VH-VL binders against Endoplasmic reticulum disulfide reductase DNAJC10 (DNAJC10). Designs and how they scored, part 2

Target 1, 103 residues: Endoplasmic reticulum disulfide reductase DNAJC10 (DNAJC10), of Homo sapiens (Human) (q8ixb1r130to232)
Amino acid sequence: EIITLERREFDAAVNSGELWFVNFYSPGCSHCHDLAPTWRDFAKEVDGLLRIGAVNCGDDRMLCRMKGVNSYPSLFIFRSGMAPVKYHGDRSKESLVSFAMQH

## First folded at step 5 (VH-VL; framework fv_mogamulizumab)

Design s19 (from g4b with heavy chain T58D)
Fold by ESMFold2-Fast, scan of step 5:
Structure s19 (fold): chain C 103 residues (1-103), chain A 123 residues (1-123), chain B 112 residues (1-112)
Amino acid sequence: as target 1 above (103 residues)
Amino acid sequence: EVQLVESGGDLVQPGRSLRLSCAASGFTFSSYAMSWVRQAPGKGLEWVATISGSGGSDYYADSVKGRFTISRDNAKNSLYLQMNSLRVEDTALYYCAKEGYDYVWGSDAFDIWGQGTLVTVSS
Amino acid sequence: DVLMTQSPLSLPVTPGEPASISCRSSQSLLHSTGYNYLEWYLQKPGQSPQLLIYLGSNRASGVPDRFSGSGSGTDFTLKISRVEAEDVGVYYCMQALETPYTFGQGTKVEIK
């Protein structure tokens, strides 16, 4: 399942010790809308292997600014004790799965 | 079209409470952070408070922390400001403003403003 | 808190002449994203404020190209290439880098 992360939920999630793959998006972003079906399919395929999160940057712009998000969608892996890792691959399901499995 | 309409401003004595409302229309209210910005008569603009689109996070100016509470009801497309322990220096026109400029993400600009509602705190 | 200081506070301008307003912040508004979180607003007499410039230099929708924003870090400028009668009002800069959001004291532009 895709978990919507607001400020409190976000801090708890990234400090939980679990691996999180988070999509930072904005409601008015066309590329975000284009990604959404693939992101849902990706989340379904990796269900149980890692946690999938989403942050609505239109909802809380300060949260996204604090995380260094400067474009939408931006995809990052988080885990307590590690620096965030930004995903730079294409937006295919296959590339997302491969990246997630490396971590 | 996009519109914000404030209400609830009144003449009140120091130490009293007042609740302001802002009715939003023409955009997906729950998707945007909302703010209150005030302007004392003949003075400049002062940011008061911001609430995230879901209502899960809120932020306040130091002058109002502990006295004012910003809240929203997304089902009613309404924003509120509960003002307690009012002081003479809280006298101002209170504007409701939408945060976030739709054409560029990452901007916290106040792109839509209401007409304002006047709060006068006087003995 | 970030202190915003504008200069001049009063700016009488002859129609057709250029105008320039300065805004200085007590700390850098340049974020790691490469953006300067500085905005300019115009409040015409008796009206609500309206957005002119966001992220330092980008004009909001509907804003004429005679308006331009420039600067980075702590020193910003709003320029009007040829002032028109409709441009009278009070101009405010605002920082949106961190809360509390803070405004400059305002610059009143009036026709001579």
Scores: ipSAE 0.021, ipTM 0.696, lowest interface PAE 6.5, mean pLDDT 86

Design s20 (from g4b with light chain T33Y)
Fold by ESMFold2-Fast, scan of step 5:
Structure s20 (fold): chain C 103 residues (1-103), chain A 123 residues (1-123), chain B 112 residues (1-112)
Amino acid sequence: as target 1 above (103 residues)
Amino acid sequence: EVQLVESGGDLVQPGRSLRLSCAASGFTFSSYAMSWVRQAPGKGLEWVATISGSGGSTYYADSVKGRFTISRDNAKNSLYLQMNSLRVEDTALYYCAKEGYDYVWGSDAFDIWGQGTLVTVSS
Amino acid sequence: DVLMTQSPLSLPVTPGEPASISCRSSQSLLHSYGYNYLEWYLQKPGQSPQLLIYLGSNRASGVPDRFSGSGSGTDFTLKISRVEAEDVGVYYCMQALETPYTFGQGTKVEIK
């Protein structure tokens, strides 16, 4: 349910008209590992309500640069026709759900 | 101490193949993208190729696409450049370079460079 | 591809005098969050290149305050406020916005 997005898939996905919540991460990042269990639980809870994506910035540095990712993890909501919205809340599942449902 | 040591440079004839190696130590190799940058004698720097930390993504300069392959073996902390169909204009000192100081984007510039290994393509 | 053009290509300087090197890109390097994806490297004689400046204006660790990077979009400058003997070498700008990453031709800084 968590869709891994590479460069070719990313633009098609976020321009599809669906709401996407995307985690930009690096495999060596300790904060990314700390978030991973909560992100997986969040994805399961919102399954069918919005699309959950993940971008491995270690695998596609250029995609992450093009999207303005400057630290890991970075969580953004994307929807066709609107500017990306960065998540600045805590790492709780409840906070992620609330943020997603606001969009 | 963080260091990169290149090897494999040699004198070869046009049309032949050569494989360069770069041995990395002092950092978590699989966490960082690695690049090859070359410099022809008396000339400037030219980026050749980059490979992501996991090896899942590769990027190449147009001058080497289809002829060179960048790869890595994270278990051996080693980076490679397989060079096929070598041309006289591939003659250069080849550097391997590491991206970044940490996982913050702004530090992903080439922070550590090896000593270089010389490739001469001549008849 | 993004073409990077440096000027001057040769820069003789007197010790203690300031020096400026220009770098121009064929397209804007200004991107997300206001970052300019432009780096400066120094190659001292007989040595490997070393990082001086990243993201347009940020000094790398260990780089003296006399070095500064400025500019935005397509026009960038590296300044050395007072050149010292150890600053001789070839200076390169590089765009890191998109592949292929491209370097300028290099500017050779020599002591007069």
Scores: ipSAE 0.006, ipTM 0.609, lowest interface PAE 10.8, mean pLDDT 85

Design s21 (from g4b with light chain T33W)
Fold by ESMFold2-Fast, scan of step 5:
Structure s21 (fold): chain C 103 residues (1-103), chain A 123 residues (1-123), chain B 112 residues (1-112)
Amino acid sequence: as target 1 above (103 residues)
Amino acid sequence: EVQLVESGGDLVQPGRSLRLSCAASGFTFSSYAMSWVRQAPGKGLEWVATISGSGGSTYYADSVKGRFTISRDNAKNSLYLQMNSLRVEDTALYYCAKEGYDYVWGSDAFDIWGQGTLVTVSS
Amino acid sequence: DVLMTQSPLSLPVTPGEPASISCRSSQSLLHSWGYNYLEWYLQKPGQSPQLLIYLGSNRASGVPDRFSGSGSGTDFTLKISRVEAEDVGVYYCMQALETPYTFGQGTKVEIK
């Protein structure tokens, strides 16, 4: 399940104590559209192991600016008590799973 | 013509409540974040609250957290500020402002302002 | 919170003279995207504020080219190359990098 995070949901998520992998995207972004099928398949495979979220940067520019999003899509792992970790790998499901399981 | 028109300002006693409204016209209201900015008589500008285009994200100045609630009704092109537990220091002209959008991604400047509505909190 | 400090607070100017207003922030306003989240607003007597400059140096639509913004990080300047009578009012800088958004205390520009 991919959970849409607006500011209140985002604040609750990163303070929940659960591991969150979040996709910061823009509706007009071609790479975001290219990623979407893989992101859905990734979310299904890791269901129950971590939480998957999405932030629409077109709607909430402030949230994305405050989180250091500098391109779309930007993928980050969040965990309470830990600095956010940005994903720098390719957009394959295998690479996303490997990165998520490392955290 | 892009316009913002505030209403609801009044003279009230400390501890009471007021609801301010802002009517928007001339732009796609749901596509833009909206803010309230206040100005006490003879003083400078102070940001109060911001709400995202969808209404799902809200931001508040520390001085009003827990007392004020910003909300919007996109079907009515209207922005609101519910002000509870009013204090004398909340006395100000309250402006409704639209956050701008241009080609430069992330530009959130207040490009359109209303005329303001006066709130006076006094016994 | 980011503290915004303006200088001078009062600026009497003869028409046709240049004017310059400084704005300093307690923290860098330069984001990793390469933009400074600093804005300038003008409030003419009896009127609502109006946007002059956004992202440090970009003029808003309809703003005359005699207005320019410059600076980066923590030190910013608004310049008016030749002040006109219509430019009188109070000028505010504002940071939009993070909430709470904070304004400088304002600079009152008056014609001598």
Scores: ipSAE 0.014, ipTM 0.700, lowest interface PAE 6.8, mean pLDDT 86

Design s22 (from g4b with light chain T33F)
Fold by ESMFold2-Fast, scan of step 5:
Structure s22 (fold): chain C 103 residues (1-103), chain A 123 residues (1-123), chain B 112 residues (1-112)
Amino acid sequence: as target 1 above (103 residues)
Amino acid sequence: EVQLVESGGDLVQPGRSLRLSCAASGFTFSSYAMSWVRQAPGKGLEWVATISGSGGSTYYADSVKGRFTISRDNAKNSLYLQMNSLRVEDTALYYCAKEGYDYVWGSDAFDIWGQGTLVTVSS
Amino acid sequence: DVLMTQSPLSLPVTPGEPASISCRSSQSLLHSFGYNYLEWYLQKPGQSPQLLIYLGSNRASGVPDRFSGSGSGTDFTLKISRVEAEDVGVYYCMQALETPYTFGQGTKVEIK
């Protein structure tokens, strides 16, 4: 389950106390399209373990810029009380799962 | 083919209201932020307002905050600007502009502009 | 608000000669990850503005190689290596780092 996060939903998610792994993407981004199938498979595999979100930066680029997004896709872990952690690994499902399980 | 067509510009007296429309075609309208940018006769460009693709976030220039409301109807591929309490200094050609040019980098540049609709506020 | 200042405001040029326009911002447009949120637009007489340069130095699709953007932080330059008749118009820089988005005053490029 991938939850689409607009400004209001994003603010609620960050303040929920739950662990969120969020994909910031642009609908016209070729690299984002390349990642999309893997991201969906990843979300299915970790369903129930953490929350998976997606932010359409083409929809709200200001939200994305305020969160430090400067390229697409950008993947971040968020949880209330901790600084956001940017994912710098490869786009494999195995790497995403491993990173998520560190939190 | 991406196209933006503005309408609704008129001659109005100070203190009155006017609603501008922008009809979009050729792209997935709901996926992109949209903006209004104005230009007074013989003057430069001034950003007025931006609305996110979903309509969940709006941003305004200080000069219009509290008087203008940007909105959109994604089912109709239409953008609107409700202009209340109009002032002589609101006289301008109003452009509708699409954000989000670069497919790779996700730039928010104004890549597509309409032809503009003229609003004249005169006593 | 971020103030954008252009120089010169009027630039008469002979066809084939180079042209250079300066744009300065009241605060840095450099994002923490290295991007400059500065754009350049051209408005030809009687036409809507068109995008020339985004993120400081990247040419928009269809923009000729004779146009280049440079600079970082608060000082930016748009250069036209050889001005052609079709390049006549008003050039605007714009900061896109934060709202309110602000434009420079515009530089009118015209043929002598």
Scores: ipSAE 0.007, ipTM 0.665, lowest interface PAE 8.6, mean pLDDT 85

Design s23 (from g4b with light chain T33N)
Fold by ESMFold2-Fast, scan of step 5:
Structure s23 (fold): chain C 103 residues (1-103), chain A 123 residues (1-123), chain B 112 residues (1-112)
Amino acid sequence: as target 1 above (103 residues)
Amino acid sequence: EVQLVESGGDLVQPGRSLRLSCAASGFTFSSYAMSWVRQAPGKGLEWVATISGSGGSTYYADSVKGRFTISRDNAKNSLYLQMNSLRVEDTALYYCAKEGYDYVWGSDAFDIWGQGTLVTVSS
Amino acid sequence: DVLMTQSPLSLPVTPGEPASISCRSSQSLLHSNGYNYLEWYLQKPGQSPQLLIYLGSNRASGVPDRFSGSGSGTDFTLKISRVEAEDVGVYYCMQALETPYTFGQGTKVEIK
């Protein structure tokens, strides 16, 4: 399940103690549209292992600005007690699964 | 013409509640963040609250957090500010302001402002 | 919170002369995307504020080219090359890097 994170849900998620993998995207971004089907397949494969979130930066520019997002899509792992980790791999499902399985 | 018209300002006693409205026209209301900015008589500008285009994210100044609630009704092209537990220091002209749109990283500056609605909190 | 400090607070100007207003922030307004989230607004007597400059140096639609914004990080300047009578009012800088959005205390420009 991909959970849409607005400001309140985002703050709750990163403080929950659970591992979250979050996609920061913009509706006007072609690369974001290209990623969407793979992101949905990835979310299904890791269901129950970690939480998958999405933030619409086109709707909430301030949340994305405050999180240091400077390009779309930007993929980050969040967990309470650790600094956010940006994903720098390719956008294949295999690469995303491999990255997510590492804390 | 892009236009914002505020209403609801009144003279109220401390501790009371008041609801402000802002009617928007001339643009796709649901696509833009909206804000309330206030100005006490003879003083400078103070940001109060912002709400995202969908209404899903809200932001507040510390001075009003827990007392004021910003909301919107996109079907009616209207923005609201519910003000509870009013204090004398909340006395101000309250402006409705619209986020600008340029590009993805462009200006979310307040490109259009309403005329303001006066809220006076006194005995 | 980001503190915004303007100088001077009062600026009497003779028509046709240049004017310069300084704005300083307590932390850098330069985002990793390369933009400075600093805006300038003008409030003419009895009127609502109006946007003059966004992202540090970009003029808003309809703003005359005698207005210019410059600076980066923590030190910003608004310049008016030749002040006209219609330019009287209070000028505010504002940071939009993070919430809460904060304004400078305002600079009152008036004709001598």
Scores: ipSAE 0.306, ipTM 0.823, lowest interface PAE 3.2, mean pLDDT 88

Design s24 (from g4b with light chain T33L)
Fold by ESMFold2-Fast, scan of step 5:
Structure s24 (fold): chain C 103 residues (1-103), chain A 123 residues (1-123), chain B 112 residues (1-112)
Amino acid sequence: as target 1 above (103 residues)
Amino acid sequence: EVQLVESGGDLVQPGRSLRLSCAASGFTFSSYAMSWVRQAPGKGLEWVATISGSGGSTYYADSVKGRFTISRDNAKNSLYLQMNSLRVEDTALYYCAKEGYDYVWGSDAFDIWGQGTLVTVSS
Amino acid sequence: DVLMTQSPLSLPVTPGEPASISCRSSQSLLHSLGYNYLEWYLQKPGQSPQLLIYLGSNRASGVPDRFSGSGSGTDFTLKISRVEAEDVGVYYCMQALETPYTFGQGTKVEIK
């Protein structure tokens, strides 16, 4: 399940002790729309293994600015006690699964 | 025309509560973050709180955190500030401000301000 | 919190002469996106604040070109090339890089 993270949910998520893979996106972004079907399929495949979140930077620009988001989509892994890890691979489901399983 | 009109300012005693309102018109209210900025008599500007367009994210100045709650009703084009446990130091003109949205440049600047509503906290 | 410091705090000017206001931040306001999240506001006597400059150097709609913003990182300047009577008021810089948003103390510009 893809969980929409607003400021309070985001803070709770990254401090929960669970592994979160978060998509920072903008509704007006073509690349974000291109990614959306793959991101949904990825979320289904890893269901129960880690938490999948999404942050709408078009609504909450401040959260995205404070997290250093400088392009859309930006994909990061978060876990309490660990520095955020940005995903730099291609946007195939296979690449996303491989990256998630490394963490 | 884009317009913001504040109301609810009053003279209240320390420890009491007050609710401010801001009526918005002339733009798609739910698409923009909204803020409250205050100014004590003869003093400078102090940011109080911001709420995202959907109302899902809120941000507060440390001086008001835990006492003030910012909220919005997008169906009514209205912004609110619930002020609890008021202190003499909360005495100020309270402005409602709209954060600008420019997709290309990403500015969150306060492009539209209301006229302000005066809150006086005194015994 | 990011501390914003303005200088001077009082600036008497002769009409037609230039004016310059400095704003310094305790931390860099340059985002990794390439923007400086610094704004300038003018509050004329008895009026609400109005936006002059956003993202460091961009003039807001309706702002005369005699106003210009410059700087990057921690040092910013607002310049008025030829001060007019209608420019009297208090000028504030503000950082919007992170919450809490913080303002400078304000610079009062008045005609000599």
Scores: ipSAE 0.219, ipTM 0.793, lowest interface PAE 3.9, mean pLDDT 88

Design s25 (from g4b with light chain H31Y)
Fold by ESMFold2-Fast, scan of step 5:
Structure s25 (fold): chain C 103 residues (1-103), chain A 123 residues (1-123), chain B 112 residues (1-112)
Amino acid sequence: as target 1 above (103 residues)
Amino acid sequence: EVQLVESGGDLVQPGRSLRLSCAASGFTFSSYAMSWVRQAPGKGLEWVATISGSGGSTYYADSVKGRFTISRDNAKNSLYLQMNSLRVEDTALYYCAKEGYDYVWGSDAFDIWGQGTLVTVSS
Amino acid sequence: DVLMTQSPLSLPVTPGEPASISCRSSQSLLYSTGYNYLEWYLQKPGQSPQLLIYLGSNRASGVPDRFSGSGSGTDFTLKISRVEAEDVGVYYCMQALETPYTFGQGTKVEIK
């Protein structure tokens, strides 16, 4: 399940102690649209293993800027007590799974 | 065409509550973050609160946290500020302002401002 | 919180002469996007504030080209190349990098 995170939900989620993999996107972004089917399939494959979130930066531009997002899509792993880890790999499901599982 | 009209300002005693309203027209209200900015008589501007387009994210100045609540009703094109436990130092002209510049980079610039509504907190 | 400091606080200007206002932030407003999250607003007497400059140097729609914003990091300048009578009012800088958004104390521009 992909959970939409707004500012209040976002802070609760990343402070919960659970591992979160979050997609920061914009509705007008072509690369974000290209990623969407893969992200959905990735979320299904890792269901129950970690939490998958999505933040609509077009709705809350300030939240995304405050969290260090400077381009779309931006993918980050969050866990309370750890610095966020940005994903720099390719957009394949296999790469996303491998990255998530190493954390 | 694009317009913001505030209302609800009044003279109230310390400790009381007020609710301010801002009626928006001429743009797709739900697509833009909205803010309240206040100005005490003869003083400068102070940001009070911001709410995201969907209403799911809210941000507050430290001076009002726990006392003020920003909210919106997108079906009515209206923004609200519920002000509880009012203090003399909350006396100000309260402006409604719209985010509206450079959506690509997420600029929060306030491109449209209302005329303001005066709140006076005095015994 | 990010502190914003303007100077001068009062600026009497002869019509047709240039004017310059400085704004300093307590921490850098230059973000990894390459943009400075600084804005300039003008409040004319008896009127609501209006946006002049966003992202440090970009003029808002309808703002005359005699207005320009410059600077990066912690030091910013708003310049008016030839001051007109309609330019009188209080000028505010604001940082939009993080909440709480903070304004400078304002610079009152008057015709002398």
Scores: ipSAE 0.008, ipTM 0.662, lowest interface PAE 8.2, mean pLDDT 86

Design s26 (from g4b with light chain S32D)
Fold by ESMFold2-Fast, scan of step 5:
Structure s26 (fold): chain C 103 residues (1-103), chain A 123 residues (1-123), chain B 112 residues (1-112)
Amino acid sequence: as target 1 above (103 residues)
Amino acid sequence: EVQLVESGGDLVQPGRSLRLSCAASGFTFSSYAMSWVRQAPGKGLEWVATISGSGGSTYYADSVKGRFTISRDNAKNSLYLQMNSLRVEDTALYYCAKEGYDYVWGSDAFDIWGQGTLVTVSS
Amino acid sequence: DVLMTQSPLSLPVTPGEPASISCRSSQSLLHDTGYNYLEWYLQKPGQSPQLLIYLGSNRASGVPDRFSGSGSGTDFTLKISRVEAEDVGVYYCMQALETPYTFGQGTKVEIK
């Protein structure tokens, strides 16, 4: 399940002790629209293994700025006690699953 | 015309509560983050709180965290600041400000300001 | 929190002369987007603040071109090439890189 994270939910989620893979997107972004079906399928495949989140940067520019987002979509892995890890791979489901399982 | 009109400022005793309102007109209110910025008499500007366009994210200055709550009603084009446990040092003119100067990534710049509403906390 | 420091705090100027205000931040305001999240505001006596400069160097709509912002990272300057009587007031820099947003102390520009 993809969980929409606003500021309060984001802070609680990423400091929960669970592994989170978060998509920072903008609703008007064409690349974000291109990714959306794959991200949804990825979330279904890894359901129960890690948490999948999404942040709407078009609404909350400050949260995205503070998290170092400089382009859309930006995908990061978060876990309490570790530095965020940015995903630099392609937008395929197989690549996302592989990256997630490495962490 | 783009306008922000604050109201609700009053003289109150320490420990009491007060609710400020800001009525917005002339722009798509729900598309922009909104802020409260205050200014104590003869002093500089101090940011108080910000709320995202949808109302889902809120941000506060440390001095007001846990006492003040920023909220909005997008159907009414209105912004609010609920101020609880007021202190003498909360005495200030409170401004409503719109964020949203547009370019790639935009800016949190306060491009439109209201005229302010005065809150005096005195025993 | 990011501390913003302005100098001078008081700046008497003769009409027609240039004026320069410095703003220094305790940490870099340069974001990975390449933008400096630094703004300048003017508060004329008895009036609400108004935006002059956003993202370090961009003039807001309606702001005369005699106003310019420059700098990057931690050191920023607001320049008025030829001060006019209508420019009197208190100038504030503000960082918008992160919350809490913080303002400088303000610089009072007045005509000599």
Scores: ipSAE 0.302, ipTM 0.823, lowest interface PAE 3.3, mean pLDDT 88

Design s27 (from g4b with light chain L55E)
Fold by ESMFold2-Fast, scan of step 5:
Structure s27 (fold): chain C 103 residues (1-103), chain A 123 residues (1-123), chain B 112 residues (1-112)
Amino acid sequence: as target 1 above (103 residues)
Amino acid sequence: EVQLVESGGDLVQPGRSLRLSCAASGFTFSSYAMSWVRQAPGKGLEWVATISGSGGSTYYADSVKGRFTISRDNAKNSLYLQMNSLRVEDTALYYCAKEGYDYVWGSDAFDIWGQGTLVTVSS
Amino acid sequence: DVLMTQSPLSLPVTPGEPASISCRSSQSLLHSTGYNYLEWYLQKPGQSPQLLIYEGSNRASGVPDRFSGSGSGTDFTLKISRVEAEDVGVYYCMQALETPYTFGQGTKVEIK
């Protein structure tokens, strides 16, 4: 399940002790639309292994600014006690799964 | 044209509650974050709270956290500030402000401000 | 919280002369996007604040070119090349990098 993270949910999520993989996106972004089907398939593949979140930066620019987002989509892994890790790989499901499983 | 009109300011005793409203017109209200900024008599500007366009995210100044609630009704083009447990220090002119978008860059600066509504908290 | 400090707090100016206001932040406002999230507002007597400058140096629509913003990171300046009577009021800098948004104390520009 992909969980929409707004300010309070985001803060709770990243401090929960669970591993979160979060997609910071904008509704008007073509690359974000291109990623969306793969992101949904990825979320199904890893269901129960880690938490998958999404932040709508077109609605909540402040949350995205505070998290250092400078392009869309931006994909990050979050876990309390560690610095956020930005994903720089390709947009394939296999690459996302491999990256997630390493963390 | 874009307009913001605040209402609801009043004279109240400490510990009481007030609800401020801001009526918006001239733009797609649900597409923009909205904020409340206050100014105590003779003092500077102090940001109070911000709410995202959908209403899903809210942000508060530490001085009002747990006492004030910002909310919006996008169907009515209205912004609200529910103020509970009011203190003398909350006495101020309260402005409604719209975060703007430049066509090219999408700046979040407060591009439109209302006229303000006065809240006086006094015994 | 990011602390914003303005100087001077009072600026009497002779009409036609230049004016300069400084704003310093307790931490860098330069974001990974390359923008400085610093804004300048003017509040004329008895009026609501109005936006002058956003992202450090961009003039808001309708703002005369005698106003300019400069600086990066923690040190910012608002300049008025030739002050006019209509420019009197209180000038505020504000950081929009993170919440809580914080304003400087304000600089009151008055005609001498």
Scores: ipSAE 0.362, ipTM 0.841, lowest interface PAE 2.8, mean pLDDT 89

